# VHH binders against Salivary glue protein Sgs-5 (Sgs5), part 18

Target 1, 145 residues: Salivary glue protein Sgs-5 (Sgs5), of Drosophila melanogaster (Fruit fly) (p07701)
Amino acid sequence: GQAVQETKIEEKPVSEPEIESEIKNSTSVPSKCNIYYRNYQWALQDCVCRCFQNECLMQIESDQRKKEGRSPFVPVTEELCRSFICKKCSVGFPVVAEFPIPAPCGCNRKPGSIATERFYSLCHLLKFSAENSKPFLTYSYCWPF
Below, E stands for the ipSAE of ESMFold2; O stands for the ipSAE of OpenDDE; V2 stands for 0.75 times the mean of E and O plus 0.25 times the DockQ between their complexes.

## First folded at step 14 (VHH; framework vhh_vobarilizumab_d1)

Design v2 (from q1 with W105Y L106W; at its last look DockQ between E and O 0.38; V2 from the best seeds 0.00; counts 0 for: unsure alone 63.0 < 65)
Fold by OpenDDE, look of step 14:
Structure v2 (fold): chain B 145 residues (1-145), chain A 120 residues (1-120)
Amino acid sequence: as target 1 above (145 residues)
Amino acid sequence: EVQLVESGGGLVQPGGSLRLSCAASGSIFSINAMAWYRQAPGKGRELVAGITSGGRTSYADSVKGRFTISRDNAKNTLYLQMNSLRPEDTAVYYCAAEYSTPSGYWTDYWGQGTLVTVSS
């Protein structure tokens, strides 16, 4: 009886290609604002509610929009802003956003950390941010899918 | 309603160049991002290149170094400069844009596509 040597085909683990999403260009929040200063501001971005960490960050981004030929932010009350939260989001271009996390002490203005979260679209990000009063610092599109 | 109209497609030889245009028209409140997609025969639609409202660009690995996406905001026109074209670039190319509306909706719009054929 010839012993059929079962050649154990070692399945080489297919190394999942590390999709190094080179999130290269972290839009460096201009060093002029304290990203950990919590003084929430509310404004309309193109008639959509947006929550900001503080006025300094809101103003810098608003000024950048002006330079780009885009509409500036329109400051409004929280109550009014919430009436302009996106009602429906389509499946858009996915984005990654950075959220400031408070310091362990919970102290305002003290350095904390930054959390990165992925959303299905910029619309979903804005909706989430406004509904939960969680401002984001920056976002990037996740291309390619 | 927003309309996207692609143009510039056609027949080109391998190694040739082509420039695609996408004209946006209608009640545009704000453009958040625009992109070019393509769909080859018998394949799914794939991203080719994208550009944000801030001008940040991204490319598929297959077209990196050969294709350039750009936008003229004053004309509401998106461009795709395609150089060193290959037979595998043969596809219908689609323009896409993510728009915000005054009604509080976010919508992605697509053009009808333009055919690019790369053949000897």
Scores: ipSAE 0.195, ipTM 0.608, lowest interface PAE 2.0, mean pLDDT 87
Fold by ESMFold2, look of step 14:
Structure v2 (fold): chain B 145 residues (1-145), chain A 120 residues (1-120)
Amino acid sequence: as target 1 above (145 residues)
Amino acid sequence: EVQLVESGGGLVQPGGSLRLSCAASGSIFSINAMAWYRQAPGKGRELVAGITSGGRTSYADSVKGRFTISRDNAKNTLYLQMNSLRPEDTAVYYCAAEYSTPSGYWTDYWGQGTLVTVSS
């Protein structure tokens, strides 16, 4: 009609802490994988649910965990994984994560952009990512000196 | 159920060196990251240095170039080599760890601490 209503009210999940995000045109992920290929893989990281963008990325990180003397990820179904999402997280060492944003066309595999978001701890990142089916590409600690 | 025990503190002259240790014990799948904090008399606790499971390190500006954080993954032990010590480094030093257990991810910040006194 005569009025255009472009404002929408978005309800954010109550369990997420403060999040700061930025958009980037490049990633810090050193990978041969296509980071924009959406082929979600669900796995347990030390009995905690984690969603990966695709199998290629999951395998690379699993191999890195082996080099660090940690167990690889345990692939599971999405249904089983969701029962292993932490219900509550306490504040810990803050992290910054990179998330793939699909190309504007929505075409799978096509280059898009990268969102950068900060979380109060790795637990908060894992919970947010799994609950929202938003796999992250990488994370790093942003030490609060 | 994880316990962090700091040791290696003591009295040292300005310009001297000390090496702190922190042993982690208990039911741990892995330790994602560890850090040293310190608390000087009358001040709040501050982050001194951090290290990831992959070996990446970070330091407060006040200690950069003088302190070296390291870890021995096989022993689940964190170290802080402190060189060129100054009176303002006098504090109780605490280690902290982010780790995984069968029940999830946890971060512990508080052991007993180890006192470092730098005085002439």
Scores: ipSAE 0.621, ipTM 0.818, lowest interface PAE 1.2, mean pLDDT 83
ESMFold2 (binder alone), look of step 14: mean pLDDT 78; pTM 0.786

Design v3 (from q1 with S103Y W105T L106W; at its last look DockQ between E and O 0.51; V2 from the best seeds 0.00; counts 0 for: pae O 2.8 > 2, unsure alone 63.5 < 65)
Fold by OpenDDE, look of step 14:
Structure v3 (fold): chain B 145 residues (1-145), chain A 120 residues (1-120)
Amino acid sequence: as target 1 above (145 residues)
Amino acid sequence: EVQLVESGGGLVQPGGSLRLSCAASGSIFSINAMAWYRQAPGKGRELVAGITSGGRTSYADSVKGRFTISRDNAKNTLYLQMNSLRPEDTAVYYCAAEYSTPYGTWTDYWGQGTLVTVSS
């Protein structure tokens, strides 16, 4: 009686593809600014009105734009800025933006939370932000859409 | 006005590589984002890869690890390096840009497309 050696095929564990969580490089707001400090600033971004949470955040982003060879922000009054709110937005690339939410106590500078909202385009985001005096911290394009 | 002109399309064998270029003309300083789209025969247009003005990139799952989007600002040119090409990559590839207008609006511009054919 020839003993048929059952070759136990060791099922190599199918290594679950590490879903590399795309660490959405949350553009780490430079740790130097308090994102929950509400002191709204108004400026023009390429002739479009933009509202900022505070001067520190505005300046950091403005300096980054300069380094990238882009136009810096132009500080203006709220009244003047609002005259540069886009009246109409064309269809563009969808974006997701992060908004600072105040602490439950409503206290300025105390840590709150961050809300994420989707917009049809950067134009729609900027328009919404300026019209409602709701500054966003950062945005990213929604890929794919 | 912004004009986008694609080039670099052609016939390539499976497993081959191709580099697409998109030359942008006009006031390119106001481009917020650029992307490559493709449209296969009988299918809708789909996003392949995108790049923001800040250099953040994203890819469709179907091309991730094979395709690389890049931009040369000095040359006002967008690139798509395509490696390990497959027959299913056969499509007309389009360059797109989101652009801010002097009127405080945003618009998208499209190139005419370049044909990529992957066939044995």
Scores: ipSAE 0.096, ipTM 0.525, lowest interface PAE 2.8, mean pLDDT 86
Fold by ESMFold2, look of step 14:
Structure v3 (fold): chain B 145 residues (1-145), chain A 120 residues (1-120)
Amino acid sequence: as target 1 above (145 residues)
Amino acid sequence: EVQLVESGGGLVQPGGSLRLSCAASGSIFSINAMAWYRQAPGKGRELVAGITSGGRTSYADSVKGRFTISRDNAKNTLYLQMNSLRPEDTAVYYCAAEYSTPYGTWTDYWGQGTLVTVSS
């Protein structure tokens, strides 16, 4: 279990913290879904527009919300969704999100890379993602202690 | 309108315990995350602990092992169990929440605070 997520053959300098392996291990990318498959789905999440990378990823998160007793996503067209993007967001709890970056060829489904970006709140993340048609894969709170 | 109400503060001797509560009420569709902050006299507000809707918790180093954050999602209530209290924990404690409403608004909201005094 722990040996699968951490390898003794890692080339990172020993004196530095191993925080990168923990961050990478915490990235819960479902093996069932292809995170590089662009098949954008638009829905309302708690009355706010959200763009998903594809139907597979949207369904996984929808199932998790049902387990938590939260409201379902309301599928909508892109046009309708854009009218539900917040104009202004208050500074809130900061989040960091992971975005899929297409392979250089632009071939749909082909593995590319992952970019991370930090936002002042979940509202800022949702607004950025919807306005730019750039779905995120996951996010987490980066508590400013 | 959304309202956060803190309670449970008071005067306690060093080494004692208190449990703070924060009740969230109003037109709340969901709460994504909640946190406790504190502000000592002459200091800025500092984050004490945070908890996500999925139950993940995080703590300031100064309180790890002594404080426990928890939430009751059914009651929209946040708690802070404070054990082994020290004079440096003296502060006004504030609750904050990141939430959604049926109108699609995401905001943080500060309560009025609850005073904790730890005095020999």
Scores: ipSAE 0.496, ipTM 0.749, lowest interface PAE 1.5, mean pLDDT 81
ESMFold2 (binder alone), look of step 14: mean pLDDT 78; pTM 0.786

Design v4 (at its last look DockQ between E and O 0.24; V2 from the best seeds 0.35)
Fold by OpenDDE, look of step 14:
Structure v4 (fold): chain B 145 residues (1-145), chain A 118 residues (1-118)
Amino acid sequence: as target 1 above (145 residues)
Amino acid sequence: EVQLVESGGGLVQPGGSLRLSCAASGSIFSINAMAWYRQAPGKGRELVAGITSGGRTSYADSVKGRFTISRDNAKNTLYLQMNSLRPEDTAVYYCAAEYSPSGWTDYWGQGTLVTVSS
């Protein structure tokens, strides 16, 4: 009786790639800009009015858009920008935005705090920001929605 | 204006894999976010996975660890890799895009049917 040696093929456990869902948190505003420096700038983002806390922040984000193959911001006057505020927003993807809050003294450039607000869509955020001259620093989508 | 066309749906056995594609055409540079939705028979449309222009992803709890959303900007194509498929994943899958110049309107494809059955 020839003993058929059953070669136990050790199935190497396929290590499930840990899809580290690095929800890479909020794009840390590059340390190069003072987020509490108030020098409001106005520009068009894809033909929609957007206000920025200052030129440094606007430029950094504009450059990032270029790197991504997106249209850069188009600097305009406040008056012209406001004519490009969306009148109506459709149902979109909900977002959370961060707003710089001035220091208690009201002093420019001094560290304040960050407020977080939720909006029904990016359109609603942009509209709110532009209408109220309240620039946001960053936003993230609130999924699932 | 943006047009979205889904493909890759079909019949698959439980535990199987499928890859969906969504070809985007038009002014794709103005897309801020894209997502996959699905609608099962007799149910409402639900989010499956989303991806921002910056590549940040999010998933429904029901598909987390099984599905992967990705985007190839060079091909203007959104993908959904679906692994370990379950009968509960049976639905029409829709591609959606948030588009900025038209007041951030959502564009939708016609959908592709995924059927998971033994």
Scores: ipSAE 0.275, ipTM 0.647, lowest interface PAE 1.9, mean pLDDT 87
Fold by ESMFold2, look of step 14:
Structure v4 (fold): chain B 145 residues (1-145), chain A 118 residues (1-118)
Amino acid sequence: as target 1 above (145 residues)
Amino acid sequence: EVQLVESGGGLVQPGGSLRLSCAASGSIFSINAMAWYRQAPGKGRELVAGITSGGRTSYADSVKGRFTISRDNAKNTLYLQMNSLRPEDTAVYYCAAEYSPSGWTDYWGQGTLVTVSS
């Protein structure tokens, strides 16, 4: 299993937890949108490619960024977006992200499940998501105490 | 060029208080999250507290209830209110920021020394 050690001997200022996947039957994302509706939207998040599951989810996050005083997303085509994927990511604060898993039939819009995966930084998450056309629903920092 | 400058350290008695500040500058990108780390003599660097751009906070067990992390997004300044200080809190305190979207934690300064001693 996954071990998180908080002893002073193994602790670094910025921990790099291993990638792990966890399947859940629900998400922490507010449910104003159908999270299983695949209608990918591509945009730049501060000059780096980001793929969204659909327009509804993109708009929710856009509104949250406005409330936090952050730069808006810049909509682009998938082709242009892919030229803005980071080639190399630096160590950062680790994150955990939720990904929608389609229903077993693969039918669009039909409820499936949620996988969680951990990444060494937001950069690693964005790179993985864009390279694989695998939008995440949300992420949060998983502080390595 | 990104700069992180810590201040507010000093010598205090056990049970005393200090307020640390960290000023961040030199980038046009917003900050996703900020954190305080500390490094005690002869020990590794450890994460003390973190705060996101949305205001969510997290703390190491050893400081919960005694320390409060906060940030002023307009000034790009991070604070750590340290109350009920103990000798075990003696360390050099560093701040770090993760800039959007790089995910890069940046230490660019000497830190600020906190000494808790009778």
Scores: ipSAE 0.492, ipTM 0.744, lowest interface PAE 1.6, mean pLDDT 81
ESMFold2 (binder alone), look of step 14: mean pLDDT 80; pTM 0.812

Design v5 (from q1 with S103Y; at its last look DockQ between E and O 0.40; V2 from the best seeds 0.00; counts 0 for: pae O 2.3 > 2)
Fold by ESMFold2, look of step 14:
Structure v5 (fold): chain B 145 residues (1-145), chain A 120 residues (1-120)
Amino acid sequence: as target 1 above (145 residues)
Amino acid sequence: EVQLVESGGGLVQPGGSLRLSCAASGSIFSINAMAWYRQAPGKGRELVAGITSGGRTSYADSVKGRFTISRDNAKNTLYLQMNSLRPEDTAVYYCAAEYSTPYGWLTDYWGQGTLVTVSS
């Protein structure tokens, strides 16, 4: 992965440092869905590949984007989606994301834990998530004041 | 490509107000977030305020309560209402946007800025 670091406005990272993550036992996603159910769905978010943990979570976020008047997700195959992964990302507005970590037994649907990871931009998050088939549950901007 | 043009800067006395505008133009798929940065003479560029397309806002502690960021998605225009201005707010103010391309998300800062000078 990628390490999260503070950036200056005029800096562009040339290489991606390692990610420093935090583990927690709860998510900030209020959801009717089982966040530990792995049934990956692939879609385009504004022409960029995104992998969702499952259909339920994709639908919740799709509904929220519709309410906000934003572009809908476009469901696609994994193969097509991978051709829409960003090759290079510029430093942008940093984001923090929550990732579901499977239970130690590896049993699908069983509760595990949550990793919280910071990225230099939404582009970096989407690239990391799609390349590693590691869906995130949610993200938010962590403005670097 | 997208181009960002800032305007509305000028000279103002301490305690005064200014409203900055930033117009986005060109071929735009989606603008997910926009922000104001500033650079004081001899200093580095710093983030002042940010806003998402959904309207969530965030502010630097030094401007919170005095500045208000807003956007008009129909006009692709970002605003910064600056009240109770202080001499330390003197800077060139820059608009920035996060927008999508077919190959990935890019944040480009479109370059001239608008000068705000707060002086008696």
Scores: ipSAE 0.541, ipTM 0.770, lowest interface PAE 1.3, mean pLDDT 82
Fold by OpenDDE, look of step 14:
Structure v5 (fold): chain B 145 residues (1-145), chain A 120 residues (1-120)
Amino acid sequence: as target 1 above (145 residues)
Amino acid sequence: EVQLVESGGGLVQPGGSLRLSCAASGSIFSINAMAWYRQAPGKGRELVAGITSGGRTSYADSVKGRFTISRDNAKNTLYLQMNSLRPEDTAVYYCAAEYSTPYGWLTDYWGQGTLVTVSS
């Protein structure tokens, strides 16, 4: 009886292609603002509530919008802003956002870290940010998705 | 209501070029992002190219180096320049846009599509 040597085909683990999401262009927040300075500001972005980490960051982005021919932010009170939080979001383009995380000491203005979170759309991001008073620094669309 | 209308589709030979246009109309505050999608017969809809309000572009690997997405904000028009077309590029091409509305919504809109056929 010839022993049929079962050649154990070692299934080479198919290395899942590292989807290098080249999140290349981190819009470098201009070095002029402290991204870890917490002084929350509220404004309307095209009639949608937007929360900002501080006034400096809000102003820089507002000025950038003007340069792009877009409407600037409209500063408002937190109470008024929250009335303009999106009630419903449609399926949109997925986005990744960066959130400033405080330093371990909880100290204001001291360097912390950056957290990256994915959302189903810009609407979902804005809603989350405003509802939870968690400003984001920047966002990018997740292309391709 | 926002409307997207694609144009520029047609029959082209392999290696040829075509330029698609998408005209946006209606009551909009601002465009957040726009993209071209395509759907080949019997396949799902796939992203071809995208462009942000800030002008950042992204492409599917299958079209990278051959296709160019651009927009004219003054004309509210999105373009897709397609060069070195291949039979595999045959599909209905759709324009999509994410808009801010006066009602505190961010909404996505789709066009009806334009057919691109690449054949000898």
Scores: ipSAE 0.189, ipTM 0.588, lowest interface PAE 2.3, mean pLDDT 85
ESMFold2 (binder alone), look of step 14: mean pLDDT 79; pTM 0.785

Design v6 (from q1 with I31F; at its last look DockQ between E and O 0.23; V2 from the best seeds 0.00; counts 0 for: pae E 2.8 > 2, unsure alone 63.1 < 65, placed apart)
Fold by ESMFold2, look of step 14:
Structure v6 (fold): chain B 145 residues (1-145), chain A 120 residues (1-120)
Amino acid sequence: as target 1 above (145 residues)
Amino acid sequence: EVQLVESGGGLVQPGGSLRLSCAASGSIFSFNAMAWYRQAPGKGRELVAGITSGGRTSYADSVKGRFTISRDNAKNTLYLQMNSLRPEDTAVYYCAAEYSTPSGWLTDYWGQGTLVTVSS
């Protein structure tokens, strides 16, 4: 049956981050990929649309999911992917995500900066990222402890 | 559809132990995180312990060293071992999970809760 506790929770704005965004010079992603290389890859993460900054980053996460016993991402076109964006997200475990910001010149591959944003849940992050074509590099759970 | 089924609550003396279980069933691709929450009379619901698919755990300061969260990935079952129980641990305990399912992403599915009462 559906969780009865869900009806007690006030719905949050579907696609809007709730709290502060930050800018920083580097990411916490331990990767040798060029995180500023924009070669967007669209894929399904367990039937939910996800946009990646580039294939290198997508492959690294795919390999990590395989090590955790999860399926790799399924590459799809942007058009198909948008049919798999969640319509509504409930409040869940908050996450903080890192987004690459292009260099001021707009030059692809050139180092830029990193923005951080907090979301009510992974669902909210995935929805925001896919709807706005804003791939994130990584996320982590914001345990309130 | 995903169902969380909790067990293990009850009445226990101070200093005693209980183990809570939360079995997940339904059309689940994977979990991303699971957690135990509790709600004491007259208080809001608070996070007690959490665990991620990668195995990282986190605990409220009030339960560190006494409670242990763990998960059996093969059975989709979350556990909370509660030792050295105190009257202030009296609450309804809830299991919560983030799962992916064929119908989409579930971010806040909850069980019905189990009552833990610690009294002399």
Scores: ipSAE 0.313, ipTM 0.629, lowest interface PAE 2.8, mean pLDDT 79
Fold by OpenDDE, look of step 14:
Structure v6 (fold): chain B 145 residues (1-145), chain A 120 residues (1-120)
Amino acid sequence: as target 1 above (145 residues)
Amino acid sequence: EVQLVESGGGLVQPGGSLRLSCAASGSIFSFNAMAWYRQAPGKGRELVAGITSGGRTSYADSVKGRFTISRDNAKNTLYLQMNSLRPEDTAVYYCAAEYSTPSGWLTDYWGQGTLVTVSS
């Protein structure tokens, strides 16, 4: 009687790669720009008016968009930009945005604080920002709403 | 006008898997965000999973660890991989996208939905 040695193939458990959803809290405003330097710039984001805190921040984000295969910002005058403010916004995905708050002294370029505000949609954020000349630094979708 | 068309719904047993697809008529790069919603019978529509243009994902607590949202930019398609399905996952699943129009409007587009039924 030949004992058939059943080679127990130990199925090594394929460790499912823990997709560490690095929620990169990329509040990575690139350390290269002063987020508290107020020199407002105006540009079109996908034909919608957007106000920026300064040229440095606008350029960095524009370059990032290019790398992502998205349209860069189109610099325009404030007057022209305001003609591209959305009049109506649809129901969209809620967003949270960060706004630079000036230092208590009101001094330009001095470190202040960051305020976080929630909006009904990106459209509402862009509209608010442009209408009030209040640039935001970054935004994130807030799911679930 | 952007059209979203869901597919991949069907009947599946508890513990089974299903992959939903959402084909977009336009470039998926044009969307600021995309998401899957679901609506169970007699209930309101709820967010299941979302993905931003930058690739950041978010999930409802009820599906976290079981569902995965992804996109194929080359195919202009959004996916929802659903694993370990439960009877409570039974719903019509809808694809949604936020889109910037040339006229300066941000609009949301919805598909017609695909039915997922989880039953023994």
Scores: ipSAE 0.095, ipTM 0.525, lowest interface PAE 2.3, mean pLDDT 86
ESMFold2 (binder alone), look of step 14: mean pLDDT 78; pTM 0.792

## First folded at step 15 (VHH; framework vhh_vobarilizumab_d1)

Design w1 (from q1 with A35S; at its last look DockQ between E and O 0.25; V2 from the best seeds 0.00; counts 0 for: pae O 4.3 > 2)
Fold by ESMFold2, look of step 15:
Structure w1 (fold): chain B 145 residues (1-145), chain A 120 residues (1-120)
Amino acid sequence: as target 1 above (145 residues)
Amino acid sequence: EVQLVESGGGLVQPGGSLRLSCAASGSIFSINAMSWYRQAPGKGRELVAGITSGGRTSYADSVKGRFTISRDNAKNTLYLQMNSLRPEDTAVYYCAAEYSTPSGWLTDYWGQGTLVTVSS
């Protein structure tokens, strides 16, 4: 008779990220990107720190800014980015942002849901997102009339 | 660093028209949105109309259909075409903008205002 010592768990191959097509939620991000794929990227948006959900989403928005004649994002490390978080924000032009919420299982890439949150200004949104490592997908101005 | 200058105010009869301008200048990295506010005697400032860099506009119900906001991105200039003016439109009109600067701060800037008086 042989002694049973330990169950050997087969290590799965490292999988490349897969870019999923078709985003149908209320987000305004038209892409084949998987909005639930967490692979955070840090960049400067007009000299202010911003965290993106993943490279695919950052590139899509960067391309949109180029078409609008706006300055591109400047990729940076998280450490450097955090030096560019605004310390103080004025109440101004309110915005509503959409955030990806992970699936209940917590599995990366699995579809979850979309949460929305209102902020007193773009400055407040960028500060909140960067400080909490909580990327938003998109935002729009919600003019207070 | 950044300067907003309003112009085009004046005295006009009810039913008349005025066109306000707001020129933005200075060390500007990017402009996200611009808007017009107004402050009537004895009232706080209220938002009248807003426009994004992409051209999406929004208006207060009290001016919808009578006022048109527009911007010339090449000149960094904001306009407010005001038609069918009413005495209730009498106010100091202020331009506001949300800018980023090379110093890395995203903030609102305000002009000094231009007076619009609608009276017989």
Scores: ipSAE 0.325, ipTM 0.635, lowest interface PAE 2.7, mean pLDDT 80
Fold by OpenDDE, look of step 15:
Structure w1 (fold): chain B 145 residues (1-145), chain A 120 residues (1-120)
Amino acid sequence: as target 1 above (145 residues)
Amino acid sequence: EVQLVESGGGLVQPGGSLRLSCAASGSIFSINAMSWYRQAPGKGRELVAGITSGGRTSYADSVKGRFTISRDNAKNTLYLQMNSLRPEDTAVYYCAAEYSTPSGWLTDYWGQGTLVTVSS
């Protein structure tokens, strides 16, 4: 009786190529601010209402705009800001934005998570953020949507 | 108001290169982003590439690694360097700008387009 040696073909686990989702250079929010500190600030970005998570984040981005030769943010009341929410948006370049999600305990300043959401344009993002009092941390233009 | 004028289109062989330019004039200080679109014959207009005021870029998958968008702020000019051109890149290319109006509106401005034909 010839013992048929069952050659156990060790199926080498096909390492699924880690689709390195090239998380394109998420402009790392400067480490100087607590992104989970909720103290909402309102300002005009080129005459458009913008909501910020806190003053630190607003100031850093405002200073960056100045360095780029752009207009700084103009701090205003929430009520005044909302009057400058865009009523209509034209077809624009799609964007992805990052939103801070609170910690499960709901505690302020404690680390939560980051949600990524897609929008049809920067206008749509700004409108959504302001209307819902949901500040975003950063955004990037993306293709495809 | 922002005015955009495209140039640099033409006939090129497959594998060739072209550089498109878009000259921007008017209230350009309130431009948030600029982009290139294209429209092939019988097809809809599609995004090709975009660049923010801060210089962040994005590309359609179909042109990634072949096309490069850039901006010269001193010249108020947007560029699209197109390398390794293919017949499927044949289209009218349009320059676009997202602009913040004094009234609190974000709108887009478009150029008239420039024709790019890739053919042997």
Scores: ipSAE 0.035, ipTM 0.465, lowest interface PAE 4.3, mean pLDDT 85
ESMFold2 (binder alone), look of step 15: mean pLDDT 79; pTM 0.791

